VH-VL binders against Polycystin-1-like protein 3 (PKD1L3). Designs and how they scored, part 31

Target 1, 163 residues: Polycystin-1-like protein 3 (PKD1L3), of Homo sapiens (Human) (q7z443r523to685)
Amino acid sequence: TSLNMSTHQLTITVNVTSLEKSLIVSIDPDSPLLMTLYLGFQYQPNCTHFHLNITLPKDKVWQKDEEYTWVLNPEHLQHGIGTYYITAVLSERQEGAQQTPSLVSVITAVTQCYYWEIHNQTWSSAGCQVGPQSTILRTQCLCNHLTFFASDFFVVPRTVNVE
Short names: E, the ipSAE of ESMFold2; O, the ipSAE of OpenDDE; V2, 0.75 times the mean of E and O plus 0.25 times the DockQ between their complexes.

## First folded at step 21 (VH-VL; framework fv_levilimab)

Design s6 (from m1 with light chain Y31W; at its last look DockQ between E and O 0.67; V2 from the best seeds 0.71)
Fold by ESMFold2, look of step 21:
Order: C-alpha cells, then structure tokens, then sequence
Structure s6 (fold): chain C 163 residues (1-163), chain A 122 residues (1-122), chain B 111 residues (1-111)
C-alpha cells in the first residue's frame, strides 16, 4: 500500500491477536526519509508518551529490505491482546520553495520461528526467536539449539491515518 | 559547489600502511553516507568500503580486516586506513558521496573525488 | 555477494548509431518498486560519473540520449544516437546489498 507522506507523521493501527508471534512493520519510502516510530498499546503514542521507539533507517543493515523494518517480538507485545498504534514521525525538513511529497509503503505482518522436535514429532518454538534482520521478505530465526527450523508468515490487516 | 578533495596516497612497501583522506565541501556532510571505490591499473571499479550515519562500517571481501573507514563530521572528512598492504591493493582510490539518509534520493556516487594513487611495491 | 555481468565487454560503433549495454545480476536488486542499480560513465583519465540511478532515472545534466531500463536481474543502458564524446567505459553497480558491487565494465569505442 503506497501512501503520500507529505505531512509530518502517520499512524498505523494494528490488531494483535497472539502474544506468541512477532509483528513485522515495514514503512518503506520511495526516497530516503529519517523517521522515528513510537509504539503504544490502546493509545496513539507520540515522542513523549510511548512504550517503545526506533529510528529508521536502521544504521546496521546488510540489504535494503532491512532499512525500514521494525521487528516487534512477543516481549515487546506483552501489553496485551488488542490494538497497537504505531506513530511514524518524520524528521524536521528544511522548508523549500516547492515541497515534494514522499510515498511510503506500509506493510504489517506476523511471523514465528519453529523447530522440529523429534521426540514429539511436532513443531515447537521453544528456544527460537525472530531476529532483528527479519523483513516482510524473510524471517530470521535465532535458536539456542542446533536443529532444523522453519517459520510462518502472513500479512495482517492494519489501518493507516496520515496526519 | 560539491567538492571532494583527496590526499594521502603514495608508494608503500608490502605490509605497510597509509591513511587516505577525503575533505568534503558544498553540502551537509553529516547527512550523507560516504564510500571508497578503487580501480587497479587497467582494471574495473571495485567498491572498497562504506560508512553509515550512525557509524556502522562495511567492507569489500578483499579488504575486510585490513582497511578501516572512518569519518569526522566536524572536519567534513572521511578517511580510509589501509593496513597490511599487498601488491594487489595498488590502485587509484576514489572517495564518493553516497546518498542523503535524512531527505534525499537513492542515487549513490553522484560525486567523486579526484582520486589518490596508492602503489604497493618493493 | 551479488555478481553483475556486463555484455558486451567491448564494442566499437559509429557515431549516430544505437548502442545497448546489458547488465545481469546474480540476484534481484528490486525492493519496494525500486531497482537499486546505477550506471556510470568513465572517460580516460577521469573519475566515473553517474548517468542513471534506480535503473531508469537519468541524473541531472545527462543527455537524453542515455536511458536505462530493466528490472530485477536484467538491465540495459541504451545510447540512442552515439556521439564522439561518449567513448568511455560504462559500469553498472548494485547498491541493494552489501558488499556493493560493480559490473566488469564495457568499453565503448568510436569507429
């Protein structure tokens, strides 16, 4: 979903239905944009009232699909099942004679890492976490044991409000 | 307007070290990623190293562990420390402006320095 | 690492003719509707100059006879009517993934 981000901020609303899956938030702009994202549970966050924040683009990345991706693990989402708000605030811009709007693509998804537990012949997530290099294209799985692993992934509904 | 002025090259023996400098002017240096690209005599371009706004550094496989990129935003200067030099490091070294991460376009290497020759020879 | 392979390695063409240079990437450089691939021109004794960024966007001041096309893994630089001043080596370069890489270059000579 491409959005015109000529304003200074936007808000993403997403409903979290599981406390075991990680939330992947991608806010990928058409051109480089420095932004800060704020997370709130059941309220719209801002720069002085939030549960968690991140600056994008991330400084430590290896490819372009990582730059504007926020990985929110279950520990970040333990505020509850329900509605989370993410406010993205653009850095202050120099005023120009002609302001150029920026297009951003917003995608939210959930994912979880699993490994094959041989004795029960079933998939388990124990000892595995979704890593910070995860994106909507791929899930990084970080496990504290040596085994075969896999992940699920699906895009979830969200609402975007441009301020 | 935009200028990248390089210095610090020369002749060095194998195993030696050099420090290349690239002084920037005509733009807001701290908002740009910066890179080094080299070209051995008679050969093509090889990306060497890059540095992000928050200090993260990246290196080509052939120089990783031996070269160190750094920047000084107060002096508008990017550096490349070349250690443990080998004959195959002989090249013209260019600094190049990457893109503006704050508000810009995805157009790396729109401006290049004049080049600094590094010769590694006994 | 993403490898870029250019073809041809060298070409000799008369002024006024159309020239195409291909660049093939070992992996896709497309993300979020953007192809992270540039084209550069390097004339003898000079630093490279940016011609095309994001596969198809011409840098300011570059003559309109230069155009870029392609997506994903296959890219083409086209010079629609060659001029004598276009004799140079041309490079494609990807900036999708570190380490950044260049194609091996294509030398364009005027007959």
Amino acid sequence: as target 1 above (163 residues)
Amino acid sequence: QVQLVQSGGGLVQPGGSLRLSCAASGFTFSRYYMDWVRQAPGKGLEWVSGIYYGGSTYYGDSVKGRFTISRDNAKNTVYLQLNSLRAEDTAMYYCARDYDYVWGSYRPFDYWGQGTLVTVSS
Amino acid sequence: DIQLTQSPSSVSVSVGERVTIDCKSSQSVLWSSKNYLNWYQQKPGQAPQLLIYKASTRESGVPDRFSGSGSGTDFTLTISSLQAEDAAVYYCQQYYSYPYTFGQGTKLEIK
Scores: ipSAE 0.699, ipTM 0.862, lowest interface PAE 0.7, mean pLDDT 87
Fold by OpenDDE, look of step 23:
Structure s6 (fold): chain C 163 residues (1-163), chain A 122 residues (1-122), chain B 111 residues (1-111)
Amino acid sequence: as target 1 above (163 residues)
Amino acid sequence: QVQLVQSGGGLVQPGGSLRLSCAASGFTFSRYYMDWVRQAPGKGLEWVSGIYYGGSTYYGDSVKGRFTISRDNAKNTVYLQLNSLRAEDTAMYYCARDYDYVWGSYRPFDYWGQGTLVTVSS
Amino acid sequence: DIQLTQSPSSVSVSVGERVTIDCKSSQSVLWSSKNYLNWYQQKPGQAPQLLIYKASTRESGVPDRFSGSGSGTDFTLTISSLQAEDAAVYYCQQYYSYPYTFGQGTKLEIK
């Protein structure tokens, strides 16, 4: 989904229904943009009030699809089940450089890494977490054991407000 | 006008070291990714290293562990420290401006330095 | 690593003729409708010059006889009507994945 960013910020609303899964947020601009993402739970965050933030594009990436992807692990979503808000704010350096609009693609998804636990005959995520290099195209699984088998992936409906 | 002016390089023995510099002007240096590309005599282009505006670094496999890229935004300069040089490192080294991550276009390597020759020979 | 293979490695063409240079990548360099592939021209004794970026966007100042096409893993640089000054080595380059990589180059000579 592509959106026109006509202002200096946008807000993504995501309903999180599981605290055991990671949230993948992809905010890929049509052209490079320096932006800061702020996470809030049950409130719209800003630069002074937020639970967590990240600057995009990421400093360390190996492929371009990682640059504007934010991986939120369960520990980042420990605030509870409910509505999370992500506000993306363009860098202040951009105020005089170029005027919007800019096309931005926003995708949100949830994922987790699983392995088949033979003893319990069930899928388990124990010892595994979704890695920071995960994207909407691939899940990086970081496990403290060598029994990883599969992952799930679901696109999560979101609302995007351009402000 | 955008300019990239290189310095350093020269003749060095195997195992030796050199430091290359690339001084930038005519643009907001801190906004740009910068890269080094080399070309052995009569050969093709090889990407060597890159440095993010925030300082994150990337290296080609052939130079990893031996070369170090760095930048000084206050001096608008990107550097390439060449250690443990080998004969196969002999090449013309170019610095190049990558694209603007702040508010640019996916338009990398639009400006290049004039090149600096590095010759590794016993 | 992403390998880029150009074809041909060399070509000799007369002025006014159409020239096509292909570049194949070992994996896709396409993401979010953007192809992270560039074309460069390098004349003897000079640094490379950007011709095409994002596979098909011509760099400012580049003559319109130069064009880039393709997507994913297959790309083509086209010179619609070759001029004498176009004699050079041409390189494709991907910047989708680190390490960045170049094709082996295509030497274009004028007959």
Scores: ipSAE 0.835, ipTM 0.923, lowest interface PAE 0.6, mean pLDDT 93
ESMFold2 (binder alone), look of step 21: mean pLDDT 92; pTM 0.941
OpenDDE, look of step 21: ipSAE 0.804; ipTM 0.905
ESMFold2, look of step 23: ipSAE 0.618; ipTM 0.811
ESMFold2 (binder alone), look of step 23: mean pLDDT 92; pTM 0.941

## First folded at step 22 (VH-VL; framework fv_levilimab)

Design f1 (from s5 with light chain Y31W; at its last look DockQ between E and O 0.67; V2 from the best seeds 0.69)
Fold by OpenDDE, look of step 22:
Structure f1 (fold): chain C 163 residues (1-163), chain A 122 residues (1-122), chain B 111 residues (1-111)
Amino acid sequence: as target 1 above (163 residues)
Amino acid sequence: QVQLVQSGGGLVQPGGSLRLSCAASGFTFSRYYMDWVRQAPGKGLEWVSGIYYGGSTYYGDSVKGRFTISRDNAKNTVYLQLNSLRAEDTAMYYCARDYDYVWGTYRPFDYWGQGTLVTVSS
Amino acid sequence: DIQLTQSPSSVSVSVGERVTIDCKSSQSVLWSSKNYLNWYQQKPGQAPQLLIYKASTRESGVPDRFSGSGSGTDFTLTISSLQAEDAAVYYCQQYYSYPYTFGQGTKLEIK
């Protein structure tokens, strides 16, 4: 899904139904774009009222698909099950420089890392966390043990509003 | 007019050090990714290092731990500190402007410095 | 690391003829419909000059006879009608992942 930004702000709405999985937010602009994302639970966040924020593109990446990806782990989503809002705001410096509308694609997905627990003959996520280098295409699993790993991946329905 | 003017370099013995400078003008330097690329005599191009507008740094495997890239946005200059130089480091070193991360296109390496020769020999 | 392999390594062509240079990457450099691949021209004693970026977009000031095509792992630089001034070494380069890497170069000579 792509979005043509008519303003310098967009809002992403995501329904979180599990507190055990990580939320992957991918914002892909047609051209490089400096922005800050704000996370809110059951309210639309802004630059002065938010639970968490991040500036994109990320300062340290190894591949281009990481630049505009935000990984929200369960600890970031500890506020509860329900609707989360993400407001993306273009940098003030950028706003003053150019006002050309940009096309932005937004994808949201939920994922978790699992390992095969031999004794119980089941998949477990214990001791595993989705890493910050995860993207829509790949899951980075950070675990405190060594075993056979896998991950699930589900695209989460979302609503994007341009304001 | 975009310009990249390099300085530094020269002849140095193995184990020695040099500092390269690349002075930028004609654009908003602080918004751009900057890189260093080198070319050994008669050889191809090799990416050496890059520095993000925010200061994050990247290095090729052959120079990790020995070279340090830095920038001074107030002086519009990017630097490459060359330590523990080896004979295989002998090359023409180029600074290059990468793309604008604030607002631009994915259009890297559109401008290059004139190059600085580094010769490592005993 | 992503390895780029160019072919041919060298070629001699007459003025007016069509020239194609291939570049193959060990991994895809495609993301969200953007190919993070550049082509450069380097003449003796000069710094490289950007010709094509994002695999197919011609840099400003570059003659129309130069074009880039391809996607994913296979790319081609084409000179539709070779001119004498086109004698140079050409490089492909990926900037999809660190470390950035270049092809080994293709030396183009004029017959």
Scores: ipSAE 0.687, ipTM 0.876, lowest interface PAE 0.9, mean pLDDT 91
Fold by ESMFold2, look of step 22:
Structure f1 (fold): chain C 163 residues (1-163), chain A 122 residues (1-122), chain B 111 residues (1-111)
Amino acid sequence: as target 1 above (163 residues)
Amino acid sequence: QVQLVQSGGGLVQPGGSLRLSCAASGFTFSRYYMDWVRQAPGKGLEWVSGIYYGGSTYYGDSVKGRFTISRDNAKNTVYLQLNSLRAEDTAMYYCARDYDYVWGTYRPFDYWGQGTLVTVSS
Amino acid sequence: DIQLTQSPSSVSVSVGERVTIDCKSSQSVLWSSKNYLNWYQQKPGQAPQLLIYKASTRESGVPDRFSGSGSGTDFTLTISSLQAEDAAVYYCQQYYSYPYTFGQGTKLEIK
């Protein structure tokens, strides 16, 4: 989806229904745009009242789909099941520059990492977490299993849900 | 008005070192990512290195571990430290302006420096 | 790493003819309706010059006989009516993922 911003901010509302899945928030402007996102649980955050923030574009990325992606793991969402608010605040335009609307596309998704447990022939999430380089296109899975490293074969699934 | 003025090239023997400089003017340097691109004689273009606004650095496979990019925003200058030089590093080295991350356009390499020749001779 | 393959490697054409240069990417360079692919022109003894960015947008001052098209993995630079000053080497370049990469180049000569 695309959102038009005629002010310095945009609000995104996300209903979290599981404390075990990671939330992926993708905000993609038509042109490079510096912004700060603020997270609030059951209130609209601002620059002085928030649980967590991030500056986009991220400084440490490898692909363009990572630049404007915020990965919120279960530890970031432990305030509870319910409504989270994200306020995106754009950097102030340079002195004397005419303010014009910029189109921003917003997509949210939830994901969780799984591996194929060969002995039980089942998918498991034990010891695996969604990594910070995950995006709406790709899930980075970080696993800490010793047995996992001893296996000749493994599968890391990717699940993307749009809300 | 945008200018990228390069210096620091020359002739060196294998295993030697050089530092290339690229002095910028005519734009707000600290808002732009900056890159180095090289071209061996008679060959095509090869991206060498890039540097982000927050200091993260990126390198092409052929130079990783030997070259270091850095920037000094107070001097509006980007540097490329070339270490452990090899004959295959002989090339014209260009600095190039990437895009403005604050209020920009996805339009990398709209301005290039004049080029600095590095010759590594056995 | 994303590999870019240009074709043809060289071409010799007459003034006024239409020329196409293809660039094929080993992986998609499309994200959020934007193709992170540029075209550059390089004349002998000069630094490259940006012609087309985001696959299809002409840089300021570039004649409208130059156009870019394509999406995802397949891209084309077209010169609709070749002029003598267009003799150069043309490169495509992706900036979707690090390391950034260029195509091998296409040498365009006037016959």
Scores: ipSAE 0.698, ipTM 0.853, lowest interface PAE 0.8, mean pLDDT 84
ESMFold2 (binder alone), look of step 22: mean pLDDT 92; pTM 0.945

Design f2 (from f1 with heavy chain Y111P; at its last look DockQ between E and O 0.46; V2 from the best seeds 0.58)
Fold by ESMFold2, look of step 22:
Structure f2 (fold): chain C 163 residues (1-163), chain A 122 residues (1-122), chain B 111 residues (1-111)
Amino acid sequence: as target 1 above (163 residues)
Amino acid sequence: QVQLVQSGGGLVQPGGSLRLSCAASGFTFSRYYMDWVRQAPGKGLEWVSGIYYGGSTYYGDSVKGRFTISRDNAKNTVYLQLNSLRAEDTAMYYCARDYDYVWGTYRPFDPWGQGTLVTVSS
Amino acid sequence: DIQLTQSPSSVSVSVGERVTIDCKSSQSVLWSSKNYLNWYQQKPGQAPQLLIYKASTRESGVPDRFSGSGSGTDFTLTISSLQAEDAAVYYCQQYYSYPYTFGQGTKLEIK
């Protein structure tokens, strides 16, 4: 999923098929790049029209796989099942800076946290949420229950368009 | 010319405090993460602290709760406040430039400052 | 915390010989096709200097005789055709996960 990125913008298109799972968006560049991501439901967002944004790299991380990861929980995806667009806008290069291609790796996945509900002998997501330190390598589960925990994780199809 | 010039070291008693300064020049300071690394006499290198562009701070286990890193982008300066000093904090303290998060390369700790000696003795 | 273990702790070799220094990480430092592992050289009375970053990329101005290799948890610094000026202590360092950590160092002496 590596892309040669020599422009200031790219767009990721992802089809969301569940209102209960969190979407993990990883857009990891070969070299450090400051960028802003904008989320849109069924439209391509920009800096003046979007549902949600984030600045990457994140300012508070514990390891490098967290820096370029956006965690979108069900409350962020409440607009429905369907196509979500993510526009990534890079910081402008300084005048006279050497222009080199920037390669980025884009992976999208869905994940959900569960706990074992002993009374009903079943897995439940009630009281569990996917945390902001989640990445494509690991799912952080934040639960208000003190029982056994698990998560699922599925890489999902997406398209990427560079400009 | 890229430079990191350090100051603020010295001799202190256990329980004392010092503030180390590291003044940067020759590069766009606000675009870089900054770190402190120390080396006790005759020993190896120990990472002490780091600071991100948005102000998030990080600390080694041996200094958590006692040391505070900060930066002033208007003065191109990173600071390390050393509190509740102990004999084992005796070391040469280096500031180091981490990487440029805007349009950079993943190559931290280049350059290093000249070092500032902190001696904790009674 | 990620621990880095270097071997050997010291080595004494002659000018012109090949030297290999190993660095073993307690956890992988590989992410997105990048190894977050550096090598530094420190001469007596001086600050450390960056030699190799991302495990295998030589910093500008570093002689071609220095090379880095390895991935994940096992890394190697190689000095081909050793020169007298290469006498120093060498450190590996991971910057994958906080807290950042260094290997204990390898002292390289010239016979």
Scores: ipSAE 0.716, ipTM 0.868, lowest interface PAE 0.8, mean pLDDT 88
Fold by OpenDDE, look of step 22:
Structure f2 (fold): chain C 163 residues (1-163), chain A 122 residues (1-122), chain B 111 residues (1-111)
Amino acid sequence: as target 1 above (163 residues)
Amino acid sequence: QVQLVQSGGGLVQPGGSLRLSCAASGFTFSRYYMDWVRQAPGKGLEWVSGIYYGGSTYYGDSVKGRFTISRDNAKNTVYLQLNSLRAEDTAMYYCARDYDYVWGTYRPFDPWGQGTLVTVSS
Amino acid sequence: DIQLTQSPSSVSVSVGERVTIDCKSSQSVLWSSKNYLNWYQQKPGQAPQLLIYKASTRESGVPDRFSGSGSGTDFTLTISSLQAEDAAVYYCQQYYSYPYTFGQGTKLEIK
């Protein structure tokens, strides 16, 4: 992760090694920030060149940890295995407890939903998808069948200073 | 000075409707969540509804489908439309600023309005 | 929904004495080392007022005798030396998830 202070943006680098798992990006700013995240594959994205974008904080959440969380499913990562870049462009600073410079913590995690497939006596992800309300604390599993569910989870934390 | 001033409310028959207003001053209204909390006579506090700065709304289960929260940022006012009122809706209704949209900086329900009494009785 | 249970429901204490009010949540309200729990004070005939936020941060203007502690599911409001003006009902409240929920309240009376 790197920060470009001149452009008020930060860059998150993630190596995706599986096209079957979802990527969770969690941002934790010290103070209220509006930001737009841009996703790029094998290139540094910007506001005019990107595969996907999202504006944070989300305007509809049920738990606080969802506000600055971006869930990228396999269909969002369909470009292939390799390095993905996320550029976060900071917009208007909102009223908060801390003045500039601000600390922004970034956590990336990979996860998938599994169920126990009785016939094959193995865990399967077939028919299951990680939901958009997933966070680094919980996995929302959306499945088209009813079974016993579980998930795997791997976290890589990072910290970025923003001025 | 940050303050909330409420208006509306009163006595209404079951099935009736009321509209509550809460006028904000002293802060950038459009940036904040706003919430309504009610308190039945002699009872505790119950969260009723909230509205995001972007307009997304939340409701308690007891009022879903009957109450509507809205805001007019140009007027720095949040509203609560109460429809299909029931006797159990009788309460003091408070609006409150919910400074609650950034991790570590949340300061919800500060300040509170002075309250508006809603009485539902036949 | 997250349920909050306060204890005791009521208490009578003399001026100068130490008072503790507990609040237990049905699930953790801790996230990213922050506890999404507040304490409110409501005096008779008045609107509630924010006393403590994030479990342990005292609101501006609140006397030093008030303190909040705890983490996860167990929280405590402490008044180190009770004053006459502290007679009120105290509520804990979680803002971790919707719907927001309050404890049932603790009525503090002065002997």
Scores: ipSAE 0.510, ipTM 0.828, lowest interface PAE 1.0, mean pLDDT 89
ESMFold2 (binder alone), look of step 22: mean pLDDT 91; pTM 0.926

Design f3 (from s5 with heavy chain Y111P; at its last look DockQ between E and O 0.60; V2 from the best seeds 0.57)
Fold by OpenDDE, look of step 22:
Structure f3 (fold): chain C 163 residues (1-163), chain A 122 residues (1-122), chain B 111 residues (1-111)
Amino acid sequence: as target 1 above (163 residues)
Amino acid sequence: QVQLVQSGGGLVQPGGSLRLSCAASGFTFSRYYMDWVRQAPGKGLEWVSGIYYGGSTYYGDSVKGRFTISRDNAKNTVYLQLNSLRAEDTAMYYCARDYDYVWGTYRPFDPWGQGTLVTVSS
Amino acid sequence: DIQLTQSPSSVSVSVGERVTIDCKSSQSVLYSSKNYLNWYQQKPGQAPQLLIYKASTRESGVPDRFSGSGSGTDFTLTISSLQAEDAAVYYCQQYYSYPYTFGQGTKLEIK
């Protein structure tokens, strides 16, 4: 989904149905943007009222596709099952450079890391966490044990509002 | 006029240290990535280090732990501290501007400094 | 690390002729429909200069005879009609991932 930014902020609405999986938020601007994302549960967050925030692009990345990706682990989504809101606000430092309309694509997905549990003959997520370098294209799995790993990936339906 | 002017370098013995400077002018320095690239005599280009506008740093494997990139936005200058120099570090060192997050373009390494020669020899 | 391999390593061509230089990446440098691949020209005794960025966008001031093409892992720099002043070493470079890497270079000589 692509969105033409006519305002200085956008809102992403995500219905979270599991507290065991991580939420991946990927923002793809057509041009470099400096922005801050604010997370809220059951309310639309802003710069003064939020549960968590992040500034994109990330300072430390290995690949370009990590720059505008926010990984929200279960501990970040501990507020409960329901609707989460993410407000992205453009940085004032970059506003002068943002004279032309910018197209922004947003993708949201959920994922988890699994390993094959030999004793129970099933996949388990115990001891595994989705890492911050995860993207829409790849899942980084951080585990406290060594086994054969896999991951699931599902695109989450979302609503994007421009305000 | 956008330009990068380099200084420093010279002849040094193995194990020695040098500090390179790259002074920027003609643009808002604090908004740009800055990088160092080197070229051994008669050889190709090798990326050495980069610094984010926020101060995050990156290094090539060959220089990790020995080289330190830094910047002074007030002076519009990026630095490369070369420690524990080796013969294989002998090269022309270039600073370059990286456009990554300014003006809506992904235009890396433009412009380049004029280069400064570092010679490591006993 | 992403390895870039250029071909040929050297070439001698007459003025007016077409020249193609290839650059192959060990992995894709394509993201969000953008190829993070650049071409640089370095003339003898000079610093490199940006020629093409994002695989196909010509830098301002670069003659029209220079063009870049390709996507993913295979890229090509083309000089449609070689001029005497085009004698130089050409490098491809990826900035998709750290560490940034260059091709080994292609030395273009004029016959």
Scores: ipSAE 0.422, ipTM 0.814, lowest interface PAE 1.2, mean pLDDT 89
Fold by ESMFold2, look of step 22:
Structure f3 (fold): chain C 163 residues (1-163), chain A 122 residues (1-122), chain B 111 residues (1-111)
Amino acid sequence: as target 1 above (163 residues)
Amino acid sequence: QVQLVQSGGGLVQPGGSLRLSCAASGFTFSRYYMDWVRQAPGKGLEWVSGIYYGGSTYYGDSVKGRFTISRDNAKNTVYLQLNSLRAEDTAMYYCARDYDYVWGTYRPFDPWGQGTLVTVSS
Amino acid sequence: DIQLTQSPSSVSVSVGERVTIDCKSSQSVLYSSKNYLNWYQQKPGQAPQLLIYKASTRESGVPDRFSGSGSGTDFTLTISSLQAEDAAVYYCQQYYSYPYTFGQGTKLEIK
């Protein structure tokens, strides 16, 4: 899952099969690396044509596993189920003759927060959402009530293209 | 080549305030996170505060609500505003360069400034 | 908070001998194949200086006799052939999770 980044761009392809789960995208470099990610539904996005973007590393972070994690909630995936593309554009190298390839680790996963709904005796996500501090290591659950809750987590297939 | 020059320390009464300054040179200041670390006389190192590239700030438990870190990228300077000072805040205060978030290496706290002594006594 | 415990607190050894200093973290500082753990040297009257970052990578200009090892929660700084100028206090430090924390220090004396 580690890729040699000798170019300024890579594309991650993920098939979203549920509109109830959040997509966790982790692209963690072996050395600090400023990048912008662009999201597209059924097309490869770029800096002028995209649905949503983010700059990584995130500015507000409590733990290092949060720096390069993009949390995409169902509201962010409003185009529906299907293939999503994420183009990661790296900052240009600033050193002249010195060029060291960066290795990046790419993991994509889906997760959802639940609580036990006693009236229906079933798990429900109503009033709970996956928070921005979620990572591949943990799911932050933000609920508007104090009940017993849990989360799931599934690593999903993705394809990575270096351009 | 890379240098951090500190100023602004001194003697102050309990409840008083000081602003510490740390002027950077020899590197692209805006690309680096910056931190403050202190060392009470005869004691170990204690991380005090940090500031990210986008302005998010972080504080140790002992200083939360009393200290404020800030930076001025136009002046290549990081500041630590010390308010409501207590005797236990007496320490050598160091600024330190954290890592470069653009094309860097995960090696924080290199270099350190020379240190600025803050003495809180009445 | 991640707590770092160093051992020993103090050590006195002769020039030419090997010294090991341990640092134990209350939580793992390993993520994505990187250990967010540094070692610093502080000589009397001076600011600390970085020796080792990412647990095992020597900073430029640091002599080969200094090495770091370990992963996750258990880390070691080794000085293979001690020299007189190595008398100092040594600190481990984690930068995985805020607040960042230091070990309490290990005082190394030459006898």
Scores: ipSAE 0.698, ipTM 0.852, lowest interface PAE 0.8, mean pLDDT 87
ESMFold2 (binder alone), look of step 22: mean pLDDT 92; pTM 0.936

